# VHH binders against Exosome complex component RRP4 homolog (RRP4): the designs that were tried, part 21

Target 1, 322 residues: Exosome complex component RRP4 homolog (RRP4), of Arabidopsis thaliana (Mouse-ear cress) (q9zvt7)
Amino acid sequence: MVMRKLQLPLSQTQKVRFERAIERLQSLSSSANSDASVIVTDSIPVNHDDAFLKGHGTSEVDGELLATVCGVVERVDKLVYVRTLRARYKPEVGDIVVGRVIEVAQKRWRVELNFNQDGVLMLSSMNMPDGIQRRRTSVDELNMRNIFVEHDVVCAEVRNFQHDGSLQLQARSQKYGKLEKGQLLKVDPYLVKRSKHHFHYVESLGIDLIIGCNGFIWVGEHVEVRDPMAIDDQKDEEMISSSSTGKEQSHIPLETRQTICRIGNAIRVLSNLGFTVTLEVIMETVNLSNSKNIDIHDMLGSEFHVVVAENEAERRRTKRKK
Key: E = the ipSAE of ESMFold2; O = the ipSAE of OpenDDE; V2 = 0.75 times the mean of E and O plus 0.25 times the DockQ between their complexes.

## First folded at step 9 (VHH; framework vhh_6qgx_2)

Design e4 (from d2 with Y111S; at its last fold request DockQ between E and O 0.77; V2 from the best seeds 0.79)
Fold by OpenDDE, fold request of step 13:
Structure e4 (fold): chain B 322 residues (1-322), chain A 122 residues (1-122)
Amino acid sequence: as target 1 above (322 residues)
Amino acid sequence: QVQLVESGGGLVQAGGSLRLSCAASGRTFSYYGMAWFRRAPGKEREFVAAISDSGDSTYYTDSVKGRFTISRDHAKNTVSLQMNSLRPEDTAVYYCAAQPYWLFGYSEYDSWGQGTRVTVSA
């Protein structure tokens, strides 16, 4: 585990504690065959009797699996790959990403993706508010700003790579689209592991969490996905008519905003420490802040970073004994 | 609740410039989204500009785009509104507003200043 140098001032006591925690974490990683740091040409232990799949950053030479990049060995089922420690987002088709609209152009939105290239969301690839899949009209084109404007946050899926290197995005499902009433967090993409689940609903808190593959993370008020089919005909006329009237933005309680912020701070702390960002670790960190009665405003302080590191070391230790 | 104090209002000729400032009390300024509103005589209060907690996102009403710039200084706990190319239609009392724990797509504010008067003469 190549731990990021904490860029926070630490007291001498905190420094000692932090170093100890890091040492513990490293020891746990080394013992677990799966998180060994490797350099180029290092041999990666694999059981040849067991079928394994070679992943990124590995090469088979003379019957041995060698690292071709510097990083950490990861094992997912039969797949063995080396994760580079400072790897930029490497897009794949099917990736769930969170982005920020930077430009409204003709029939398309340009989206910042925490990547070297921008995403392109076509009007034709966007789910229309009416939920109807139809050909986009000239009127739809004129009304693009009613869908997205600059600085809007959007969740989308990577559909394809364009010739110019830009990413073609798709937001056809109700799960995708404009994200409102939340915070957008930026972490290094290597801290986000691809999983089958990028959408999380924390029911106890009423919060949606979207962990984008590109390192953009959304924390927001839970939005109930209304089954378009369940839209009782009667209430739809009033909701469509109310969309033109000043959308009385539903009041968000202060407590909910605080919760969102606390989760956001937890993610920031994890990012600063170089920990993999998962729902589990996020919630562990949030719970830790609550259990220690840490004020939201103190979460980004040195002490809580040290405490989180210590806690993570202990948590990992305990999991290994199980 | 954060206290907000506006300053910088006054009389200016059309085409002139004015810089408004709002000072926020407290130590948690970094957690607040900030905004400017205005109320013209005989009109309702309207949104003018907003800035996110980090300062990375700014928002403007269409009528002031290209003329007004909102900015914030974290060290001084202040938000500013640079107003250029002022028009008589910009005459109003300008109010500073704060949103604790700023969110994308949320436009309600919890704290308000007393306002500063801006008068633009023809």
Scores: ipSAE 0.875, ipTM 0.957, lowest interface PAE 0.4, mean pLDDT 89
Fold by ESMFold2, fold request of step 13:
Structure e4 (fold): chain B 322 residues (1-322), chain A 122 residues (1-122)
Amino acid sequence: as target 1 above (322 residues)
Amino acid sequence: QVQLVESGGGLVQAGGSLRLSCAASGRTFSYYGMAWFRRAPGKEREFVAAISDSGDSTYYTDSVKGRFTISRDHAKNTVSLQMNSLRPEDTAVYYCAAQPYWLFGYSEYDSWGQGTRVTVSA
């Protein structure tokens, strides 16, 4: 469903085009409206034979109760109101998240997740850098900064909730851990649907895409997962701590950096428009930018936002025709 | 390619301060990550500080943490290095560097300034 978030300056013709695209999207949504979700000006079903109380986010116009904010309709006794969606992440156990390290402590890291509290990743809750899980040694505890430092981007899974409101994270699989050679995009979490697959490999571009349930999205150079059957247990204790940074420096072609940036800008445009962010919609937006010959530096401009909205309206129309 | 011009170097006594500036030209500054490196005579070039394209992430080598601050000004297309509590070992030529299309965890820089000399006397 389309959310109205566009605050860019539009020319008069762009305004007409954009409003038309939004009307088309709203018309399509009315045919497949989600149960309790509403956007501004949606009608809220009520029984006019019974008394009801108009609550937050509602207004009565022409005998119809309309939403004045986006959110979820709640009905409590005779009261009808719209509960606005929170911009912050609402975690569930098992969620795949992307975050940024903000603190290095003795046995743990604190991770920003777009949540009202930090995530906590314990040293004991992750794989060793060499890919083989071993008991922690005193060398590992003394070398926390050899594993993660402030601003490192990490992928992890929500394990449980702490009593202080923080999240306990885990990274015990090779697909989790430090993310390098990529961009971090931050979108409102409600734009991301939980699904079976949050890790995507775009083989034609050589790009990994991780859509975190918390609205943090990673776009980076593809990294091949190590074979878990590899034998590397001959390494000594000092090498374990030293090897945590073994392959830091490699050149990335400008073309690859541009591709990552174009995907990132596509995500930013979708976020600005309030569209649900999926692999399909991201790649359609990237393809659209290429077919319209839009330079990376112009993708965040008003015209491309309008073009994307128009294209999404047509994409959803053709999807429903089937 | 972007052109980088450093300024602000000079002679200062230990414990003093200097502010280095790097002016960038040639294209949209907002897509560049920026960094400062330094080279003391007879030594290899050494990383000092870096700042992401947005300015939200800053990085420092251990020897300068708490003393040096990197910042950027998108309106002026500049990156600055505020150097406080200077020590004689900070004596070096300081270079500004730029990375187009900034990436987390990528530390190679495509464009370099000519450098500005900082000398810290005992």
Scores: ipSAE 0.706, ipTM 0.875, lowest interface PAE 0.7, mean pLDDT 80
ESMFold2, look of step 9: ipSAE 0.676; ipTM 0.852
ESMFold2 (binder alone), look of step 9: mean pLDDT 83; pTM 0.848
OpenDDE, look of step 9: ipSAE 0.709; ipTM 0.884
ESMFold2, look of step 10: ipSAE 0.691; ipTM 0.868
ESMFold2 (binder alone), look of step 10: mean pLDDT 83; pTM 0.847
OpenDDE, look of step 10: ipSAE 0.711; ipTM 0.891
ESMFold2, fold request of step 13: ipSAE 0.693, 0.700; ipTM 0.862, 0.872
ESMFold2 (binder alone), fold request of step 13: mean pLDDT 83, 83, 83; pTM 0.841, 0.843, 0.840
OpenDDE, fold request of step 13: ipSAE 0.870, 0.872; ipTM 0.955, 0.955

Design e5 (from d2 with R27F Y111S; at its last look DockQ between E and O 0.45; V2 from the best seeds 0.00; counts 0 for: pae O 3.3 > 2, SAP .692 > .668)
Fold by ESMFold2, look of step 9:
Structure e5 (fold): chain B 322 residues (1-322), chain A 122 residues (1-122)
Amino acid sequence: as target 1 above (322 residues)
Amino acid sequence: QVQLVESGGGLVQAGGSLRLSCAASGFTFSYYGMAWFRRAPGKEREFVAAISDSGDSTYYTDSVKGRFTISRDHAKNTVSLQMNSLRPEDTAVYYCAAQPYWLFGYSEYDSWGQGTRVTVSA
């Protein structure tokens, strides 16, 4: 329900600009699609020779039946209406997901994933903080709160479905696990396309971006991976940990925090406008904010939403083949 | 400029309650993570509680879990610490702290108040 999420006051000039941008976006979406999904102002096919009844989410304008909300067209007898979707995550095995820990239980954590069931991450299904592959002990079970606590943000992979329909997660790669020094964004899952790459490193900014299939998106300070070329230096006297998830004294420059926030606000604006969220579109939105000298605090305001809509309309026009 | 001002400290008997408040001024409160720290005589400041910029995530040191509640009020630009079941060990100067552009898993704070004294008598 894209357009129903935009609840910003618009000046008269902003309203005209926004409506013009939306009209351009609608005209660029001229291709017919066999899917019953519609967005606001889409024309809903009806047989004008037969009687029909206008239902929820429709309006008749100049002989055309138009959607007034985003959703799925349903037809019952002669009644035509649009049922809005709560865009819920539709999980698949192998999906990269981001979630928030909601419970520390015996041998497992429950993780909120924007799904009708929670995710379950077993202690046995993750890498231990010391990086050693070993059998889990009763001491490890007692120390689970040293690994994850409530509200921690985690990245994991969907391994399979349990009998009750809950998702079994796994985190047995260094790219999975606790996410720190970043922001968590929630967008409707249909705005995220499954792709080959859900982990992104924006090298010019030093930022990691994880676009979870469940619509949870992480933006954080780049985490240095273990150097595969080890320094030829003997450390027999000191234990060497290959992973450190504990709280170390680590200052993040204000500039880096501002960059993370700017990227997060770009994602929020794209989500509010109902645009598919990809690395390309995110970064173009960030660049637009900089080129227009829009402060981070003003990115969530009405003007920037209008500017982003205008820019997206022009971007799609430029990239189409006709 | 930007300031954090604590209030609500005082003397209270063990088992009693006290509510601390921190007023923030001169900045966009909704972009700040907020926290309470305390310093007992002769000790270093220790973390007590934190709340995310949105207010949907709260964190507590173990010794105060179940007894203290952190909350924030965006309309008044305040963060509060409700302290129940107070013990003499809670005696300290309590400091409000702010982290602009709050991040999950980042526990350093850039701005600090002057503190408010809490004394819990046996």
Scores: ipSAE 0.620, ipTM 0.826, lowest interface PAE 0.9, mean pLDDT 80
Fold by OpenDDE, look of step 9:
Structure e5 (fold): chain B 322 residues (1-322), chain A 122 residues (1-122)
Amino acid sequence: as target 1 above (322 residues)
Amino acid sequence: QVQLVESGGGLVQAGGSLRLSCAASGFTFSYYGMAWFRRAPGKEREFVAAISDSGDSTYYTDSVKGRFTISRDHAKNTVSLQMNSLRPEDTAVYYCAAQPYWLFGYSEYDSWGQGTRVTVSA
């Protein structure tokens, strides 16, 4: 586990505690063949008796599997690969990403994806506000700004790579679209692991969490996905029209705002520490802050960073024993 | 005491640009979201743009999207508003505000500066 150097001022006591926690974490990673930090030319332990597949960042030399990049060894079934620690987002088809609209063009939105290339969301690949899958009309094209405008935050899926290197995005399901009433966070993409689940609804808190593969993370008030089939034709004309009009920003309760911020700060702390960002770890961190009665803003302080590191070391230790 | 001091206002022709700045003091700047508001003559104060405490999130009123950019400098405890393609309708006194618990599209703002006047001529 390549822990980021904490760029926070630590007291002497905190330094000692932090160092100890890091040492513990490192010891746990070394023992578990699966999370070992490697540098270029490091030998990756593999069982030669077992069939393994060589993945990215590895090369077989003289019967040994060597790391060709600096990163963390990951094992998925028979696949052994090295995940680069400083790697920019490497898009794959099917990735869930969170982005920011940077341009409204004809029949398409350009989307910033925390990547060297932009995403392109075509009008034809966007879920229409009416929820009906239909051919896009000239009227729809004229009304593109009613869907997304510059600086809007959006969730989409990577569908393919364009010839120019841009990413073709799709947002046809209700899960995708404009994200409102929340926070957008940026973490290094290497801290986000691809998983089956990138959309998380924390029911107890009424919060949606979207962990984008590109390192953009959304934390917001839960939005109920209306079953398109339940759209009784009659009533929804008013709702579609009302989304464009300066609808009274529905009051977000203070508690919800605080919760969102607490989750956001948890993610920031994890990012600062170089921990993989997952729902589990986020919630662990949030719970830790609550259990210790840490003020939301104090979460960003040195003490809580140290505490989170210590807690993570202990958590990992206990998981291995089970 | 929380202090916010706006600067950078002035007279500009339509299509021109201005950069507003707000210097913040008296609080932990990095813990607060920052926002710009404006008040046109005879109108109520309206939201213009906001930036999260970390700077990772920004929000704009629809009328300024694509034209205005809000940014912040943690080292200098400043928040800025780059205003491009200014229109006569942008004429207003612009105010800086600070708030905890920033969310997209919603914030309760406290501590207002004295404002800086922006006049856009036709």
Scores: ipSAE 0.065, ipTM 0.577, lowest interface PAE 3.3, mean pLDDT 84
ESMFold2 (binder alone), look of step 9: mean pLDDT 85; pTM 0.864

## First folded at step 10 (VHH; framework vhh_6qgx_2)

Design f1 (from e4 with S57E; at its last look DockQ between E and O 0.69; V2 from the best seeds 0.67)
Fold by ESMFold2, look of step 10:
Structure f1 (fold): chain B 322 residues (1-322), chain A 122 residues (1-122)
Amino acid sequence: as target 1 above (322 residues)
Amino acid sequence: QVQLVESGGGLVQAGGSLRLSCAASGRTFSYYGMAWFRRAPGKEREFVAAISDSGDETYYTDSVKGRFTISRDHAKNTVSLQMNSLRPEDTAVYYCAAQPYWLFGYSEYDSWGQGTRVTVSA
């Protein structure tokens, strides 16, 4: 079980500001539904006239029933308890996931996904290189390592559940595969909601964002997909040379690396606060850091966490009024 | 500007050990990817080891795997290279290098130290 609480030193005024922001967020959530998500030390409403039994995740202090873990309050007869949010991923077929390669095996890779079993990506489940044919069916560990090695970050789709409980992955589209020149962020899976779109291109910044259903999030330099639209659009063939350069050197400007890092820190702050992570909230947090003139290396500090919590409370309040 | 200062080089017998240290200046050390490179006499500079900004990811050239260990200390703003089971072919000038705002799959380094000489005798 993973408990969500803020473990940062707060000054006296920061504590007051933070607690007020959390109270506002709790109030807005409670007015929407009788079932409520709670954080540690939240008070759980109960009818004191009726007998009740304290269950998991609760404690009684000064006549109030308090949550001792983050979760969803459940009531069964007289029993009141908090069902903890699962920190591990609950897979569904078709999920977009981001993972880390942990093993290179014969014709397959094992991929860590924050699941109780590994993901398995078969070589046959990969998008094959275009125009390349093999004369022999020679398989060796070096061929596998030309595609992925241990620690590589990959994007794939959940295809099926294996008999042994592991996940079978697929990467048969150009949007899947190895992820390079970026950051991997790991948040609890319940902070990510399934949607129609998990791949995002932030064109103004030149950044790709992949929000994996397993809580692994990728932020990286934008990678252009192939464009088959043009045919024979080659100029300056008058000076033909037999030169062929397969060298891949790509300097990433410092500004682009800073931007990726700022987005990554925004995601880390949202995760530390327990907020649902969406493109909208990520970009609002990035914009907030810029408007408050907060350096990248200060974004993980206590003040910015408080500022983000305050901003989110106000954002949700204005949404509710309109 | 980032300044990198190596230390810990010297003369050691084959089979011995040596620990190199690299001190980095600046507030942003926690965002640096760090690496060690070496240049043997008459040869080109070659990659030895690298460590991510958090320290969770380490990379080694094949010839040093199992013998060398890269590590970092965020409190002291240092990166270290523990070199065990040294061989005469490890003789080189060792350079510390930094990549501000480290990224997966990005292997270019922006800042370099002056180097520290390691000599391994038979």
Scores: ipSAE 0.645, ipTM 0.844, lowest interface PAE 0.8, mean pLDDT 78
Fold by OpenDDE, look of step 10:
Structure f1 (fold): chain B 322 residues (1-322), chain A 122 residues (1-122)
Amino acid sequence: as target 1 above (322 residues)
Amino acid sequence: QVQLVESGGGLVQAGGSLRLSCAASGRTFSYYGMAWFRRAPGKEREFVAAISDSGDETYYTDSVKGRFTISRDHAKNTVSLQMNSLRPEDTAVYYCAAQPYWLFGYSEYDSWGQGTRVTVSA
């Protein structure tokens, strides 16, 4: 666990508590072979009896595998490498990403992805709001701004690398598209692990959580995905038109907004502490804030950071015993 | 509910500048996203600009992009709208609005000021 220097002012008591929590966390990570944060010159445990491959950020010195960079030890089969903490997002095909539209150009949107290069979303790669897969027309091109405009938040999948290094994105109407009525959070990409599930629906809270591989995280009101195939049976022509007209922005209850904010702050706290951001840890943090009756805004305070660190140390300890 | 009080409106010539200010009451200013709206004579209220609770994100209607700047001062519990290169079309009553627990893409505001009149002469 790469201990980020907490940038928050701590009291003496809080410092002591925090240090203790970090020490506990470190002790737990050293015992767990797979996700140990290492600094330069740290020894990486490897089974010498088993053939391993040295990857990036590692060097063998005197029979020991040492970290040459600060980061997290990753193991893929026999390959042992250190993923640098400050490492920019390393895109892979199939990655779910959250981005922000930077530019509307001819037949394409440029999307910021917290990467060295921008994503490119082609009009041709967009499912049209009408759900009809058709060739894009000149009219469609003229109406691109009706789909996405600058500063819009979008969810997309990485489909390919372009020759210029940009990422080709695909947004499918059902799962991917414009995100509204939520918060966009930015965390270091190394805090996000690739998973089979990047979309989370927290039913009990009515919240959608998208953890992008690029470190952009969306928290928003749940949006029901209407099965385009289900539209065939019911003649109700009228509901498709809902995207264009000034339709009555559905009121979001204050409670839902608070929930979104609380989740957002939980993610911010986790990010500040350098904890891996998962649904489980997010919810643990949210629950902790609720159980302690912490005001949503006080979550960003020093005390709650310390409490979260302490809680995480305990949680990890308990999990190892099971 | 936060109370909002606008100031800084007045008469200005085309091409001139004005700075509007909105003061929010209470200690919870940092919890609110803030926005400016305007209502021109005979027209509906329209969105002008918004700033997130943290101040890290700003949004503008197209007609004011490059001319208007929204900012906030957390220490003073104020949000400001710097209006440059004013046009007669900018003539309106300008309203400050607050949204608790700011959400991107959500256009409903819970608190509104009384408004300040901006008149841009040709």
Scores: ipSAE 0.698, ipTM 0.870, lowest interface PAE 0.5, mean pLDDT 87
ESMFold2 (binder alone), look of step 10: mean pLDDT 82; pTM 0.843

Design f2 (from e4 with K65E; at its last look DockQ between E and O 0.61; V2 from the best seeds 0.53)
Fold by OpenDDE, look of step 10:
Structure f2 (fold): chain B 322 residues (1-322), chain A 122 residues (1-122)
Amino acid sequence: as target 1 above (322 residues)
Amino acid sequence: QVQLVESGGGLVQAGGSLRLSCAASGRTFSYYGMAWFRRAPGKEREFVAAISDSGDSTYYTDSVEGRFTISRDHAKNTVSLQMNSLRPEDTAVYYCAAQPYWLFGYSEYDSWGQGTRVTVSA
């Protein structure tokens, strides 16, 4: 676990508590072989009986594999390498990403992805509001700004790498597209683990959570995806037309907004502590804040950071025993 | 409900600059996202800029992008709008607005100021 130096001022008591929690966390990580954060000169456990390949961020010294960079040990088959903590997002085809529109150009949107290169979303790779997969027309091109404008938040999938290094994005599924009525959070990409599930619907809270591989995380009001196929034959022609006109922005209850903010702050706290961001850990943090009756804004204070660290140490300890 | 008071409006020549300020009452300023709106004569109120509660996110309407900067001072409970390269089209009454637990893409604000008039002469 690469312990980030907490940039928050701590009292002496908080410092002691925090240090203790970190020590506990470190002790737990050293025992867990596969996802251990390492610092420079840390020994990386390898089975010497099995042929392994030394990858980036590792060096063999006196028969031991040592980390030469600070990061997380990754193992791919026989390859052992250390992924640097400050490592920029390393895109892979199929990655779910959250981004911000930077530019509306001809037949394409440029999207910021917390990467050294921008994403490119082509009009042809965009799900049209009418839900019909058709060839894009000149009219569609003229109406691109009706789909996305600058600063819009979007969810997309990485489909390909362009020759110039940019990422080709796709947003054809109803699950992908413009994100509204939520918060966009930025975390270091190394804190996000690739998983089968990057979309989370927290039903009990009515919240959608999208954990992008690029470290952009969306927390927002749940949006029901209407299966276009479920539109039974009934004639209600009227509902399609209402999407273009002044969509009376449905009022979001204060409670929902608070919930979104609380989740957002939980993610911020986790990020500050350098913890891997997962639905489980996020919810644990949210629940912890609620159980302690912590005000939403006080979550960003030093005390709650220490409490979260302590809680995480305990949680991990108990999981290992199971 | 937070009380908002705008200041800094006035007459300026095209190409000039103004800085608007909005002071929020109360101790809960940090709970609110803040925004600026404007209403030109004969036009509807339109969004100009917004800043998140933490201040880490800012948003602008296209017409002011690169010219206007929204910022906030938590210590002073104020939000500011630095307006550079002003144009006659920027002539409007500017309103400060507050949204508790600010959300991207949500346009409803619970608190509004009385507005400050900005006039840009050709």
Scores: ipSAE 0.613, ipTM 0.832, lowest interface PAE 0.6, mean pLDDT 87
Fold by ESMFold2, look of step 10:
Structure f2 (fold): chain B 322 residues (1-322), chain A 122 residues (1-122)
Amino acid sequence: as target 1 above (322 residues)
Amino acid sequence: QVQLVESGGGLVQAGGSLRLSCAASGRTFSYYGMAWFRRAPGKEREFVAAISDSGDSTYYTDSVEGRFTISRDHAKNTVSLQMNSLRPEDTAVYYCAAQPYWLFGYSEYDSWGQGTRVTVSA
């Protein structure tokens, strides 16, 4: 699935406001980076008197730091690296990813990850701790479709690279697995920075947010931890509802669906603007939409994109001065 | 809720193409995720394709993947199903359905059209 790049129809005043916001953002970025764009073998300016760390897309040759890919130079603390634009996902072991099942095979699932090859999730790689995996039987292999089917959305971790260049995935803890009752957002992978936390529970809204390193982002209704009392209440309520209507009903409150959609549209706006997508920036964008009393539908309009760009410029200015 | 009217059904020979359209009225169309379902004679209604409210996500049942394309036009308040390489087993009544504030894995569709008949002759 590839998201179409959108052209923004701006009024005259919106163009002026947007240009000002972009100029402010570029000015703030330039003070943090001296040479933002490079091509392969470009020299990247560094102060050799200070320690620096060689990062992705760089190589040191004869005392010079050179770009090995096209992109923009990023300098974070002592680390210097090149962030590639429009690149597909570049996996690293341990990455948290979100993907879509595209094939159910005898002992494995293939998962689409926005990579040049598929991810592979083996049946043996699903359970944690390791002892649970040793209890797998031939019956489990026959029931692969009871676990995942085609088009299911899943969360997993990159375990290693296979010989053919595909990714071996694992889902060894309760935080991994099938994702339901939400939205899958696909942004360019360079908009996601690897961090300590990719799983977020927005408690005030009852929402789970998973920011996959591959640029696939999930926003959905929070799944409660197993609670025998809560599970029994859910079963009893479902059973009573089924007997009353003659059919089972699965229902998500309208307010929760609206919240998920608003968060999803915030991510879409940030992606369209090319901003790094973090929990902080997502929630600020959501809050901005609420404070401006902007309908969920109108969030994808030109005015809100301009407002978000202006707000991001101010947010970064304030953060820098602290 | 939203009112849905399908059109574009008809008789077509195997290997041919047909484009179904679903017009929405009465409420903001951009709030709705849209889907096509079909019911063959003597069969249960089955899912065919879906498109998210934003239009950035599409889903297809295996039997139509690669042959059918779902799309939407926010300016015209329509969703379309382009059906290529049609087979006799695609013969069915095709229904348009709508879900406000669309969510993956949420199966409750609030609005349904009356259906449009597609017949694919051998």
Scores: ipSAE 0.383, ipTM 0.683, lowest interface PAE 1.9, mean pLDDT 77
ESMFold2 (binder alone), look of step 10: mean pLDDT 83; pTM 0.845

